# Miniprotein binders against Guanine nucleotide-releasing factor 2 (C3G): the designs that were tried, part 13

Target 1, 226 residues: Guanine nucleotide-releasing factor 2 (C3G), of Drosophila melanogaster (Fruit fly) (o77086r1339to1564)
Amino acid sequence: KSLEIAEQMTLLDAELFTKIEIPEVLLFAKDQCEEKSPNLNKFTEHFNKMSYWARSKILRLQDAKEREKHVNKFIKIMKHLRKMNNYNSYLALLSALDSGPIRRLEWQKGITEEVRSFCALIDSSSSFRAYRQALAETNPPCIPYIGLILQDLTFVHVGNQDYLSKGVINFSKRWQQYNIIDNMKRFKKCAYPFRRNERIIRFFDNFKDFMGEEEMWQISEKIKPR
Key: E = the ipSAE of ESMFold2; O = the ipSAE of OpenDDE; V2 = 0.75 times the mean of E and O plus 0.25 times the DockQ between their complexes.

## First folded at step 7 (miniprotein)

Design j4 (from c10 with L68I L72F; at its last look DockQ between E and O 0.72; V2 from the best seeds 0.00; counts 0 for: pae E 4.7 > 1.5, pTM E .693 < .8, unsure alone 67.885 < 70)
Fold by ESMFold2, look of step 7:
Structure j4 (fold): chain B 226 residues (1-226), chain A 99 residues (1-99)
Amino acid sequence: as target 1 above (226 residues)
Amino acid sequence: SQEIHDALKEISRALQELTKALEKDPNDEAIELLKFAVEILEQAIERLKEGDPDAVRLIKLAIEWLDIAVEFDPNDESLRKVAEAIERYADAIEHVLNE
């Protein structure tokens, strides 16, 4: 069942990802004007909703054994997402399992170690080296982590001038931008071969049934007092 | 080549329009990308004169940025016209390469 859930999460991600227009990404990296990036905004909101939805599904369970069962189910889903190159949903769920309200609940050691091993993919201490290597070896279909694409384009814009001197083009800047965009366009073109399952899609309910951050902390503290 | 000479006349007009557009809207990303594409193509010609095989890579880069620039406003007729002039220049250079 966990494979089917991962496939449907991936279909929903892909629908939003393919709608993102390249000018939206370039303009956002330059001036962060949300009015000119509506499809990008929908995609990043989807990421956050999925993460908060997963946290809420775990925290609403009163029985500790049921919470562990659901965490193990999310871990199985994440393994499938990684195999199908859906880095976006993978990181949304990882963010949920590694969030403060969830992490502090002192899970069984096996769960804790698996979550820590998954965090190695997004380790930022070496400029996301592990993720970049994984992505470079990835063939379509793939849904990349949009946050790093935006970060890279922002760094290229802030750290480079359009011209090195009068009449001398900064080719390095434009090559860097092109490579980021070309890779994104390559992944946008390839569709996943999965069939839509309306029962599972209805179960997700657009990931809109989630608690706010303050409410999640209050429940977490009720489960494990400080 | 006659093809490159004719293309340079059209590019001169396109650069003139780009300069006027930048005076009116200096932050227009699409116009800056069109200007960039012309400058890449000029570098490609320099590479051809020196026998540098990277000229092909520069022409490809220019064409890709032309396509991106038009995506900023697909319905802007002025933008489209300038991009088409630069595309003809790129085509002329590419044709010389295949000789």
Scores: ipSAE 0.143, ipTM 0.611, lowest interface PAE 4.7, mean pLDDT 82
Fold by OpenDDE base, look of step 7:
Structure j4 (fold): chain B 226 residues (1-226), chain A 99 residues (1-99)
Amino acid sequence: as target 1 above (226 residues)
Amino acid sequence: SQEIHDALKEISRALQELTKALEKDPNDEAIELLKFAVEILEQAIERLKEGDPDAVRLIKLAIEWLDIAVEFDPNDESLRKVAEAIERYADAIEHVLNE
């Protein structure tokens, strides 16, 4: 079941990721205009919905043991996602488990340690070094974390002028942009060999069944008062 | 070699055609990227004439940016044909330089 869920998440991610055109990520890095990047926006929205959906699935459970079972199931799904190189859904679920409303609840030591070990992949203090290394060693098929691609392109855009002087192109800027885009292109062409499971896809229901952040905090504080 | 000279001449012709296409909408991002690709190719060609080993690397970079520029407007057949022509000649030059 956990493997099948991970496979279906990966199929949905792949369908959205392959639709993102290179112009969309370049335009978004330049002007942050969502309207000019419709496929990119759909993919980012999907990531956010999945994270909020997972948070909501945990917080709606009244029994602490049932919440723990659900967290353990998400951890199993994440392990499968990691094995199939789906960093997008892996990080969406990690964002759910490491979210303030979820993290502040009392968990078994083993759960806290597993979540902490997953967070090491995206340690911001090391500029995502562990993730970047893992991605560099990854062969297609793979779904990368789009947030870092956008961040890197934005950083290159803001940090470098297009021209060094009149008529002199900043080749360093263009090379840096190309390297980021090339890595993205490498993953766009590869399909996952998984079969679509309509039952599981219907269960996801486009991850639309989620609570807002304020409601999640209210429930969390009701479960464990401050 | 004569082959390199012929390839450079055809690239130059393609670049001139592309430059004319760029004059239509200077505020288009695709056009801006094409302009960059063209300028990179022009510099690469000059460096090739000087025997600069980095010229091949610049040609490759220019080709990649041409491909990306075409992706901004995949329905522009004229742009696509120019990019494809430049790629074929750039690849031929790269091959001769690596021999």
Scores: ipSAE 0.528, ipTM 0.772, lowest interface PAE 1.0, mean pLDDT 86
ESMFold2 (binder alone), look of step 7: mean pLDDT 68; pTM 0.581

Design j5 (from j4 with F36W; at its last look DockQ between E and O 0.75; V2 from the best seeds 0.00; counts 0 for: pae E 2.8 > 1.5, pTM E .605 < .8, unsure alone 67.159 < 70)
Fold by ESMFold2, look of step 7:
Parts: structure tokens; C-alpha cells; sequence
Structure j5 (fold): chain B 226 residues (1-226), chain A 99 residues (1-99)
């Protein structure tokens, strides 16, 4: 059942998201030092593993009708993730459906239309305007897209001087950094009310069963030769 | 005016304690954030002396960065107490300035 799958994905995301400490995020945004941001690294790795896991689930199916069925199931899961404000898993799955090896396969018109409509949320034009608007209208609980938080902190860090003159700190820079992390802290406070389902969690197997990029391309090209 | 003077004395005392913590903090992950908080607070104190109501906004910013720095070293209760004291005085100062 796609709702139950979305709920369990969200529980796993929330577990990792709540463990991220604010200092880790600030340190990573400044110098990309993975050694001092272990919980952030686990969360980022989880995003990538979920995306590759989803791609692999689709590409391993030999029958085109079975691939369509599986893609439609992921689309249903994504709709539930959006409703429960789990933008992180939503974008991980969208990244899978919009990936080169998957996108190049011929899909029915309905699937193509749905994926294109979902891509509007992550459209990077005007600095992710659609996503930022959606997030601003979102009440907790919520799991935001961590990649944009890191991007914002990085841009504030590199785009602003630490000092306006000798001994005069750049308060605007410190306010911008604070506002970004305060918003993240707000979402960390509220827990999702879902109950753990060990059968579904076991099925995910921490999303570790996935193919590498080269293997995925080889299978994609076997299905639809260049 | 007397309330502002009393608040300046207490914030100056808190700044002294923050400065000592900055010199003794063994956790270099927190050192930069403590420096930010201390520098913001020093500038806020200068604005308080001028009666500038924007000083309260800067004091609040300083305590938020101090709170974040405490997360790097959560066993340092003196930093937590200083941050709470500064917040209490910031609210009192804002009330007097906006009266």
C-alpha cells in the first residue's frame, strides 16, 4: 500500500534528520568537512541510496508493463510524501524518475506528464521559487530538502564578508545564517505520528541494494539501444 | 535610564564571562561561534550606550549564536546561564526603550 510505504520512508528520514546537529550543518556549509558532520553525511547518503534504489527497482524489471506499473507505484508514493511534507524523500524519488537512464526509456504519456508536473516543484529557476513558496506554506511536521539548506548557507558564507570594517562584524550575514538554521530547528521539533512497520522497513533493507551508475546505463541501453 | 544602566552592568559582566569561556574553551568547533557571539555583543553594548533600540535585536542575535556554540560543548553550563541572562536583560531593555 503506497501510503504505508510513504509513512515508513518518512519515519526513516525523520530518524536521520533529527540526529543532525546544527553545528554539523554550519561546518559543512563553510568547508565541506565530512569528518566533522557524520549525521549529516548519513542523511545525505540516505537520500542518494533511496534514489539509486528506486532506479534499480525499475531497471531490473525486464517487462515494459512491469516497469510502468512500478513507476506508477512510485508516483503514488510521491503524492503521499508531498501530502505529509516529506520533501526530502519526494525529491530523492523524483531524481530517480528524472534520471538519465530512466527518463530516456519510452513511457506512456500519462507518466511523462506526471513526472513533468512534479519537476515544477524543483525547478531551479528564480532560486527554487516554487519549492520555497511551498515550504513557506508548510506547517510542521516537515522534512525539508537538505540540499537547499546547505546551498543557502554556503551562498551566505561565500557571498558576505565576515566584517564590514576592522572590528565591525557583519550582522546581516549572521542574521541570514541564523534564519536558515532557525527554520530547520522548527521542523526538527515536530515528530510524525506514524507507527513503525518492521515488514516494510525490512523490505527497504536500508536502501543498500542498488546498482552503480555504469551498470544502470548498460541496462538502460540494453532496453532501448542508442 | 536607571534600568538601562543596570542592564549594561549585567551585560558587561556576562561579556566578561563569555570572554573567559572563549579563552578556555577546549572545543575548537565552538571557538568561531563564540567569537561571533562576543563580537556581536560588544557592538550591541556600544549601541546601548547611545540609547539605540536596535541594540536589543543585536543582543538577541548574540544569544542565538551563543546557544548554537553551546551545542558544540553542551556540558558548559556557564555559557547556557550567560545566554539566558542576556535574553532576560534584552527583554527588559526593549520594554524600557519602547516605553
Amino acid sequence: as target 1 above (226 residues)
Amino acid sequence: SQEIHDALKEISRALQELTKALEKDPNDEAIELLKWAVEILEQAIERLKEGDPDAVRLIKLAIEWLDIAVEFDPNDESLRKVAEAIERYADAIEHVLNE
Scores: ipSAE 0.323, ipTM 0.668, lowest interface PAE 2.8, mean pLDDT 82
Fold by OpenDDE base, look of step 7:
Structure j5 (fold): chain B 226 residues (1-226), chain A 99 residues (1-99)
Amino acid sequence: as target 1 above (226 residues)
Amino acid sequence: SQEIHDALKEISRALQELTKALEKDPNDEAIELLKWAVEILEQAIERLKEGDPDAVRLIKLAIEWLDIAVEFDPNDESLRKVAEAIERYADAIEHVLNE
């Protein structure tokens, strides 16, 4: 059942990810104009909705024991997502579990340790080294974390001039951009051998059933006062 | 070789024709990428004349940027035809260099 949920999340992610065109990511890195990158925006919105949905599912549970069962279920789903090379949904769920409203609640030591171990993949202090290494070793099908692709392209764009001098192109910039894009292209052909399960897809309901951040904090503080 | 010289001359000609076609809309991102690809190819050709081993890598880079440029407007048949023409010449140069 956790496997089936992970498979359906992966199918939804793949459908959105494959629609992203290379021009959209380049334009977004340059101008950050959402209107010029409609498929990219749909994919990033989907990531955010999934994270807020997961937070909301945990916080709406009144009993601490039921919240713990639900967190453990998400951890199981994340383990399957990781095996499927779906880093997008994996990190969306991790963002939910490591969010302030959720993290501040009292959890069993084992849960805290597992979440911490997952956070090691995206340790920003190491410039996502563990994630980059895992991605480099990954064969298709794979859904990468789009946030880092955008960050890397933005960094290359801001950090380098287009031209070194009049009529002399900055080849280093073009190589750096190409290397990032090539890695994305490698995964654009996502052929996951999973069958669509309409019952699970309907259960997700496009992840639209989520609370706002303020409401999540209010509920969290009600559960565990400051 | 004479073949490399001829291929380079044809690439340069295609690039000049492309540059003239691109003067119509200098703010088009696809056109900007085509200009970059052309400039990369021009530099590659110069480096080839000098026997620089990195010239082949630059040709490959230029081809990749041509492909990306076409992806910006896949319905622009004129853009596609120019990119394909340049790519054919670049591939011919790469082939001769690998022999």
Scores: ipSAE 0.586, ipTM 0.793, lowest interface PAE 0.8, mean pLDDT 87
ESMFold2 (binder alone), look of step 7: mean pLDDT 67; pTM 0.565

## First folded at step 8 (miniprotein)

Design k1 (from i11, 22 letters changed; at its last look DockQ between E and O 0.57; V2 from the best seeds 0.00; counts 0 for: pae E 3.6 > 1.5, pTM E .683 < .8)
Fold by ESMFold2, look of step 8:
Structure k1 (fold): chain B 226 residues (1-226), chain A 99 residues (1-99)
Amino acid sequence: as target 1 above (226 residues)
Amino acid sequence: SPEIADKLREIAERLEQLAKELSKDPNDEAIELLKFAVEILEQAIERLKEGDPEAIRLLKLALEWIKIALEFDPNDERIEKLADELERFADELSRILKQ
């Protein structure tokens, strides 16, 4: 069942990812204007909704053993997402398990160690080196972590001059931008061979059923008082 | 090679003229990208005159940026026509310089 859930999460991600047009990504890197990047906004909001939805699914359970069972199920789903190269949903769920309201609840040592191991992929020291290495070895189909694509394009745009001197184009900047875009286009073109399962998609309900930060903290503090 | 450089210059001049005509709407990102493509083509011409094999990489880069510019204005037949012309030229040059 965990495999099917990962497959359906990946189908939803792919549907939104393929709609992102290259102009939206370039414009966002330039001025971060949400009105000029509607499909990109839907995709990045999908990431946040999935993360909050997962947190809410865990926190709404009053029984500690049920919460532990759900965390273990999310861990199994994440392992499947990693194998199918869906880094975006993988990191959305990791963000949920590593969030303050969830992390503070004192999980079994095995769970804590596994989450810590998964965090190594997104280790920001050395500029996400582990993730970049994994991505470089990845063949399509793949859904990359959109946040890093946006960060890279933003840094290339803001942190580099268009010209090195009079009449000399900064080709390193333009080549870096092109490589990011080309790799994104290659992943956009390759579809996943999964079939849609409407029962599971309805269960997700577009990940819209989630609590806000304050409510999550209040519930977390009821479960484990300070 | 001189004939090839002249053809590239003609394409670059037509792209520059198109970018100037489109500048009636200066908020159009396609204009900025077309101007970059022109500058890349000018460098490709210089490298071609020097016998530098990187001229082909520059032509490919210019072509890809023109294609990206077309995505901003996907129905602009003028941009599409120039992209097609440059693509044919880049393919022919790549074939010749393999030797």
Scores: ipSAE 0.278, ipTM 0.658, lowest interface PAE 3.6, mean pLDDT 83
Fold by OpenDDE base, look of step 8:
Structure k1 (fold): chain B 226 residues (1-226), chain A 99 residues (1-99)
Amino acid sequence: as target 1 above (226 residues)
Amino acid sequence: SPEIADKLREIAERLEQLAKELSKDPNDEAIELLKFAVEILEQAIERLKEGDPEAIRLLKLALEWIKIALEFDPNDERIEKLADELERFADELSRILKQ
């Protein structure tokens, strides 16, 4: 069941990811205008919804044992997602489990250790080195974490002028941009061999059933007072 | 081959002219990408003169940037034509260099 859920998450992610056009990511890195990047925006929104959905699924459970059961289920799903190179959903779920409202709750040691181990992949203190290495070694099909792609493109854009002097193009900037884009492109070409499961897709319901961040904190503090 | 270099120069000149024509278009990024492609082609020409096999790689790189530029304006027949010409040329060059 956890494998099937991971497969369906991956199918949904793939459908959205493949629709992202290269101009969208370039434009977003430059201007951060969501209106000019509709497919990119939909993909990012999907990521956020999935994270909030997972948080909500956990926090809505009144029984601690049931919460642990759900967290363990998400951990199992994440392990499958990682194996199938879906970093998008993997990180969305990780973001849920490592979120303030969830993380502050009392969990079994094993859960805390698993989440910590997953966080090592995206250690920001190391500039996502582990993730970058894993991604570099990954063969398609793969759904990358788009946030880092956007960050990298933004850094290249902000850190470099388009022209070195009048009429002289900054070749290095354009080369760096290309390398990032090319790496993204290689993942867009390959499809996952999974079959659509309408029951599971309906269960997700586009991950629209989530509560706001303030409500999540309120529930969390009710479960475990400060 | 001097003939290959001459063809590349012609393509580069055409791309440069296209970039100038498109500079009047609000899609500034596509224009910049075409300008970049021209620069790559110029480097490729230089490398070809030296007999550097990397020249083919540069041609392919230029082609990719033209394709990206085309994605900004997929209806621009001029860009499409140039991309097709460059692709054909890159293939030809690849065949020549593998011999």
Scores: ipSAE 0.532, ipTM 0.771, lowest interface PAE 0.9, mean pLDDT 86
ESMFold2 (binder alone), look of step 8: mean pLDDT 74; pTM 0.691

Design k3 (from i11, 35 letters changed; at its last look DockQ between E and O 0.66; V2 from the best seeds 0.00; counts 0 for: pae E 4.7 > 1.5, pTM E .515 < .8, other shape alone 4.138 > 2.5)
Fold by ESMFold2, look of step 8:
Structure k3 (fold): chain B 226 residues (1-226), chain A 99 residues (1-99)
Amino acid sequence: as target 1 above (226 residues)
Amino acid sequence: DTQVAERLKQIAHKFEEVSRELEKDPNDEAIELLKFAVEILEQAIERLKEGDPEAIRLLKLALEWIKIALEFDPNDPKVEELAKEIERIAEDLKRLAES
């Protein structure tokens, strides 16, 4: 069942990811103009909603043993997401498990160790070095972490002048932009072979049932007072 | 070589005309991408006049940016035809360099 949940998360991600047009990504990296990047916004919002939804599913459970069982289920889902190359949902769930309101609750050492292992692969540093190596070895189908694509394009844009000197174009900048875009296009072309399961999709309910950050902190502090 | 450079100048002028026509809609992102392609194409022409083999690589880069611009406006036959001309020129230059 954890496998099937991961497959359905991946289908939903893929539906939104394939709609992102390359010009949206380039324009957003330059201007951060949400009006000109509607499909990108939907995908980024989906990422955030999934993360907050997962946090809320854990925090709403009043029993500590039930919270632990839910966290272990998310860990199983993340292992499946990694195997099917869905790095985007993987990181959304990692962000949930590593969030302040949840991390502070003190979990069994086995859970803490597994979360740390996930961090080493996806968030081993601010440079995402381990992730980049894994992605370079990954064949489609794949859903990459869109945030890093945007970060890389933004860095290329702000960190490199359009011209090296007056009248001399910085072609290295344009090649770097192209390579990032080409790799993204490569992953957009491939579909996942999974079958849609409407019962599971209905259970997700578009991940819209989540609490805000303040509410999550209040519940976390009720569970473990300062 | 000088004949090829002249053909590329005509292509660059056509791109500038298409870009100018598209600027009638100042919110068209395709205009920004075409401007990138024109800048790259102009540098490729300069390198070609100097006999620099990098000209072929720059023509291919311009083609890739034109392909990206076509994703904004995929039904622009002028852009598609110009992309075909650049691709043929790049292949011809590649064959000449290998001979």
Scores: ipSAE 0.126, ipTM 0.514, lowest interface PAE 4.7, mean pLDDT 79
Fold by OpenDDE base, look of step 8:
Structure k3 (fold): chain B 226 residues (1-226), chain A 99 residues (1-99)
Amino acid sequence: as target 1 above (226 residues)
Amino acid sequence: DTQVAERLKQIAHKFEEVSRELEKDPNDEAIELLKFAVEILEQAIERLKEGDPEAIRLLKLALEWIKIALEFDPNDPKVEELAKEIERIAEDLKRLAES
């Protein structure tokens, strides 16, 4: 069941990811205009919805044992997502488990350790080195974490002048941009060999059933007072 | 060597014409990227004159940016025409570099 859920998440991610055009990511890195990047926006929204949905699924459970059961199920799903190179849904679920409202709750040691180990992949203090290495070694099919692609393109854009001097183009900047884009393009051609399961897809319901962040904190504090 | 130099002069002349045409167009994203490609090709020409092997890499980079430019505005006939001309120049340079 956890594998099947991971497969269906991956199918949905792949459908959205393949629709992102290269101009969208370049434009977004330049001006952060969401209107010029509709497919990118939809993909990013999907990521956020999935994270909020997962948080909501956990927090709506009144019984602590049931909450732990759900967290463990998400951990199992994440392990499958990682194996199938779906970093998007993997990180969306990780974001849910590592979120303030969820993380502050009392969890079994094993859960805390698992979440911590997953966080090591995206350690920002090391500039996502572990993730970058894993991605570099990954062959398609793969759904990358788009947030880092956008961050990298933004860094290249902001950190480098287009010209070194009058009439001298900054080739390093252009190479850096191209390399990021080329790597993204490599994954856009991916096809996952999974069959669509309408039952599970209906269960997700586009991940629209989530509560706001403030409500999440309220529930979290009710479960575990400060 | 003399034949290569003469061909480079012909390519440089075509390049100047394309550059002038790009300057006449408004600064949309596709045209901007084509300008980048042109600038890369200018440097590639200079590197070719010096026998620098990096010229081939620059030519490849230019060709890739032309493709990206076309993705910004795939239905603009003006962009397409300019892109094709720049691509021809790049391909000619590549043939010269590989000879």
Scores: ipSAE 0.680, ipTM 0.849, lowest interface PAE 0.7, mean pLDDT 91
ESMFold2 (binder alone), look of step 8: mean pLDDT 75; pTM 0.704

Design k4 (from k1 with I11L V38I E42D E46Q K49Q E50N F89I; at its last look DockQ between E and O 0.79; V2 from the best seeds 0.00; counts 0 for: pae E 3.1 > 1.5, pTM E .728 < .8)
Fold by OpenDDE base, look of step 8:
Structure k4 (fold): chain B 226 residues (1-226), chain A 99 residues (1-99)
Amino acid sequence: as target 1 above (226 residues)
Amino acid sequence: SPEIADKLRELAERLEQLAKELSKDPNDEAIELLKFAIEILDQAIQRLQNGDPEAIRLLKLALEWIKIALEFDPNDERIEKLADELERIADELSRILKQ
């Protein structure tokens, strides 16, 4: 069941990821205009919805044991996602488990350790080194974390002028951009060999059933007062 | 090969002309990318004349940016044709330089 859920998450992610055009990521890195990048926005929105959905699924449970069961289920799903190189859904779920409202709750030591171990992959203090290495070693099919791609492109854009002088192109900038884009392109062309399960897809319901951040904090504080 | 350099020059000229024709919108990112690709091609040609093996790398880079530019306007058959020609030339160069 956890594997099947991971497969269906991956199918949904792949469908959205494949629709992202290279111009969208370049434009977004340059001007942060969401209207010019509709497929990119849909993909990022999907990521956020999935995270909020997972948070909501946990927080809506009144029984602590049931919450733990759900967290453990998400951990199992995440392990499958990682194996199938779906970093998008993996990180969306990780974002849920590592979110303030969830993390502050009392969890079994094993859960805390697992979440911590997952966070090591995306340690921002190391500039996502572990993730970058894992991605570099990954063969398609793969769904990368788009947030880092956008961050990297933005960094290259802000950090480098297009021209060094009049008529002199900054080749370094263009190579850096190309390398990032090329890596993204490499993953766009690959399909996952999973079959669509309409029951599970309907269960997700486009991850629209989530509560807002404020409500999540309210529930969290009710469960565990400050 | 002087023949390849001549073909590349012709291609660069054609691309430049195309960029000029398309440059009616100064804010068109695709046009900027084409202009950039042309400049890369010019550098590649210069390096090729000097026997620099990096010339092929630059040709490939130029090709990729042309392809990206095409993605901004996928219906432009002119850009597609030029990209195809550049690809053929780059492949030929690659073959020659590996020998």
Scores: ipSAE 0.495, ipTM 0.751, lowest interface PAE 1.1, mean pLDDT 87
Fold by ESMFold2, look of step 8:
Structure k4 (fold): chain B 226 residues (1-226), chain A 99 residues (1-99)
Amino acid sequence: as target 1 above (226 residues)
Amino acid sequence: SPEIADKLRELAERLEQLAKELSKDPNDEAIELLKFAIEILDQAIQRLQNGDPEAIRLLKLALEWIKIALEFDPNDERIEKLADELERIADELSRILKQ
C-alpha cells in the first residue's frame, strides 16, 4: 500500500528529473531565469505541488484523529522513499509535515519525534553534512534533492572568480562545478525498476488539488486559535 | 608525447577558430565555455611539455567542459567532432603513461 504509493511518486519524479538538461541547471544557477529552464521548472513545481498537496490533505480533515491517520500514512511513505533513495520526494513530504501551519497543531509525541529525526537527514547545519554523507554512500538509482544541487552551483558561481589573476584560471571553481554536474548525470542515467500503476497516478491527479499558503494558515488558525 | 603535444596544439587552434566563428551568431553560454576549455587545454599542454602527468587530469577537465558546451548547441557537428578528437588523444596519453 504505502510502498506502492512511494514507488509511483518516485516514477513521476524520475520522469521529470530525467528530462532536465544540464544547460538549464547551469543557466538557472547564474541568473535564476525560469524561461531558460522549462524542464527544471516543471521538476521544482512538482516538488512544491506535492508538498502543498500533502499539507492540504491533512488540513482539510475536520477530525483530529483522521489528521493523525494521514500524517502517519505520510510517515510510512517517507520511510519507503528513503529506502529507495528518493531524497527529493522525501524532502517534499518532510517540508509539508514540518511547515508552520502543520507543525503548530502540536501532534502526538511519537509523530513529533519521528519528524524531528527525519529533519536530521536534511539539517542545514554544517552545510547539510548528514545529507551529503548519505548521498555519497548512495548508489543509483537515486533522485537527489534538487534544491541543494542548485544552491551548490549558485554558491560556486557567486563565491568564486573565474580567474585567480590575469591569465590564471581558477581550476578549483571549474572542478567544483564539474563534480556537481557529473554526480547529477550519474543519477540521471539510472532508471527505477517500477511499473506504472495508472490507478494510483490518477489518485494523485498531478498533485494539483492544493490550497495556497494564506488559506492554509487560516484553516490552521481555526483548528488551533492563537 | 611530443606527437601528442602537437596534436593538442592543432586541436586548440581549431577550437579558437570555432569560437571566433560562433561569435558571428552569438551564443554567449557555449562561447564562454569553449573559451574556458581552450585555456584549460593550453595549461594541459604546458604540463605535458614538462612531463607532468597531471596533464591527463586537465585534458579530461577540458573535454568535459567542451561536452557541456555541446549540450548548449547539441546539433553543432564541429563541437562534437573536436570533443571526439580530444577524447581519443586523452585515451592515447593515458595508455602511454600507464606503461
Scores: ipSAE 0.308, ipTM 0.682, lowest interface PAE 3.1, mean pLDDT 84
ESMFold2 (binder alone), look of step 8: mean pLDDT 77; pTM 0.739

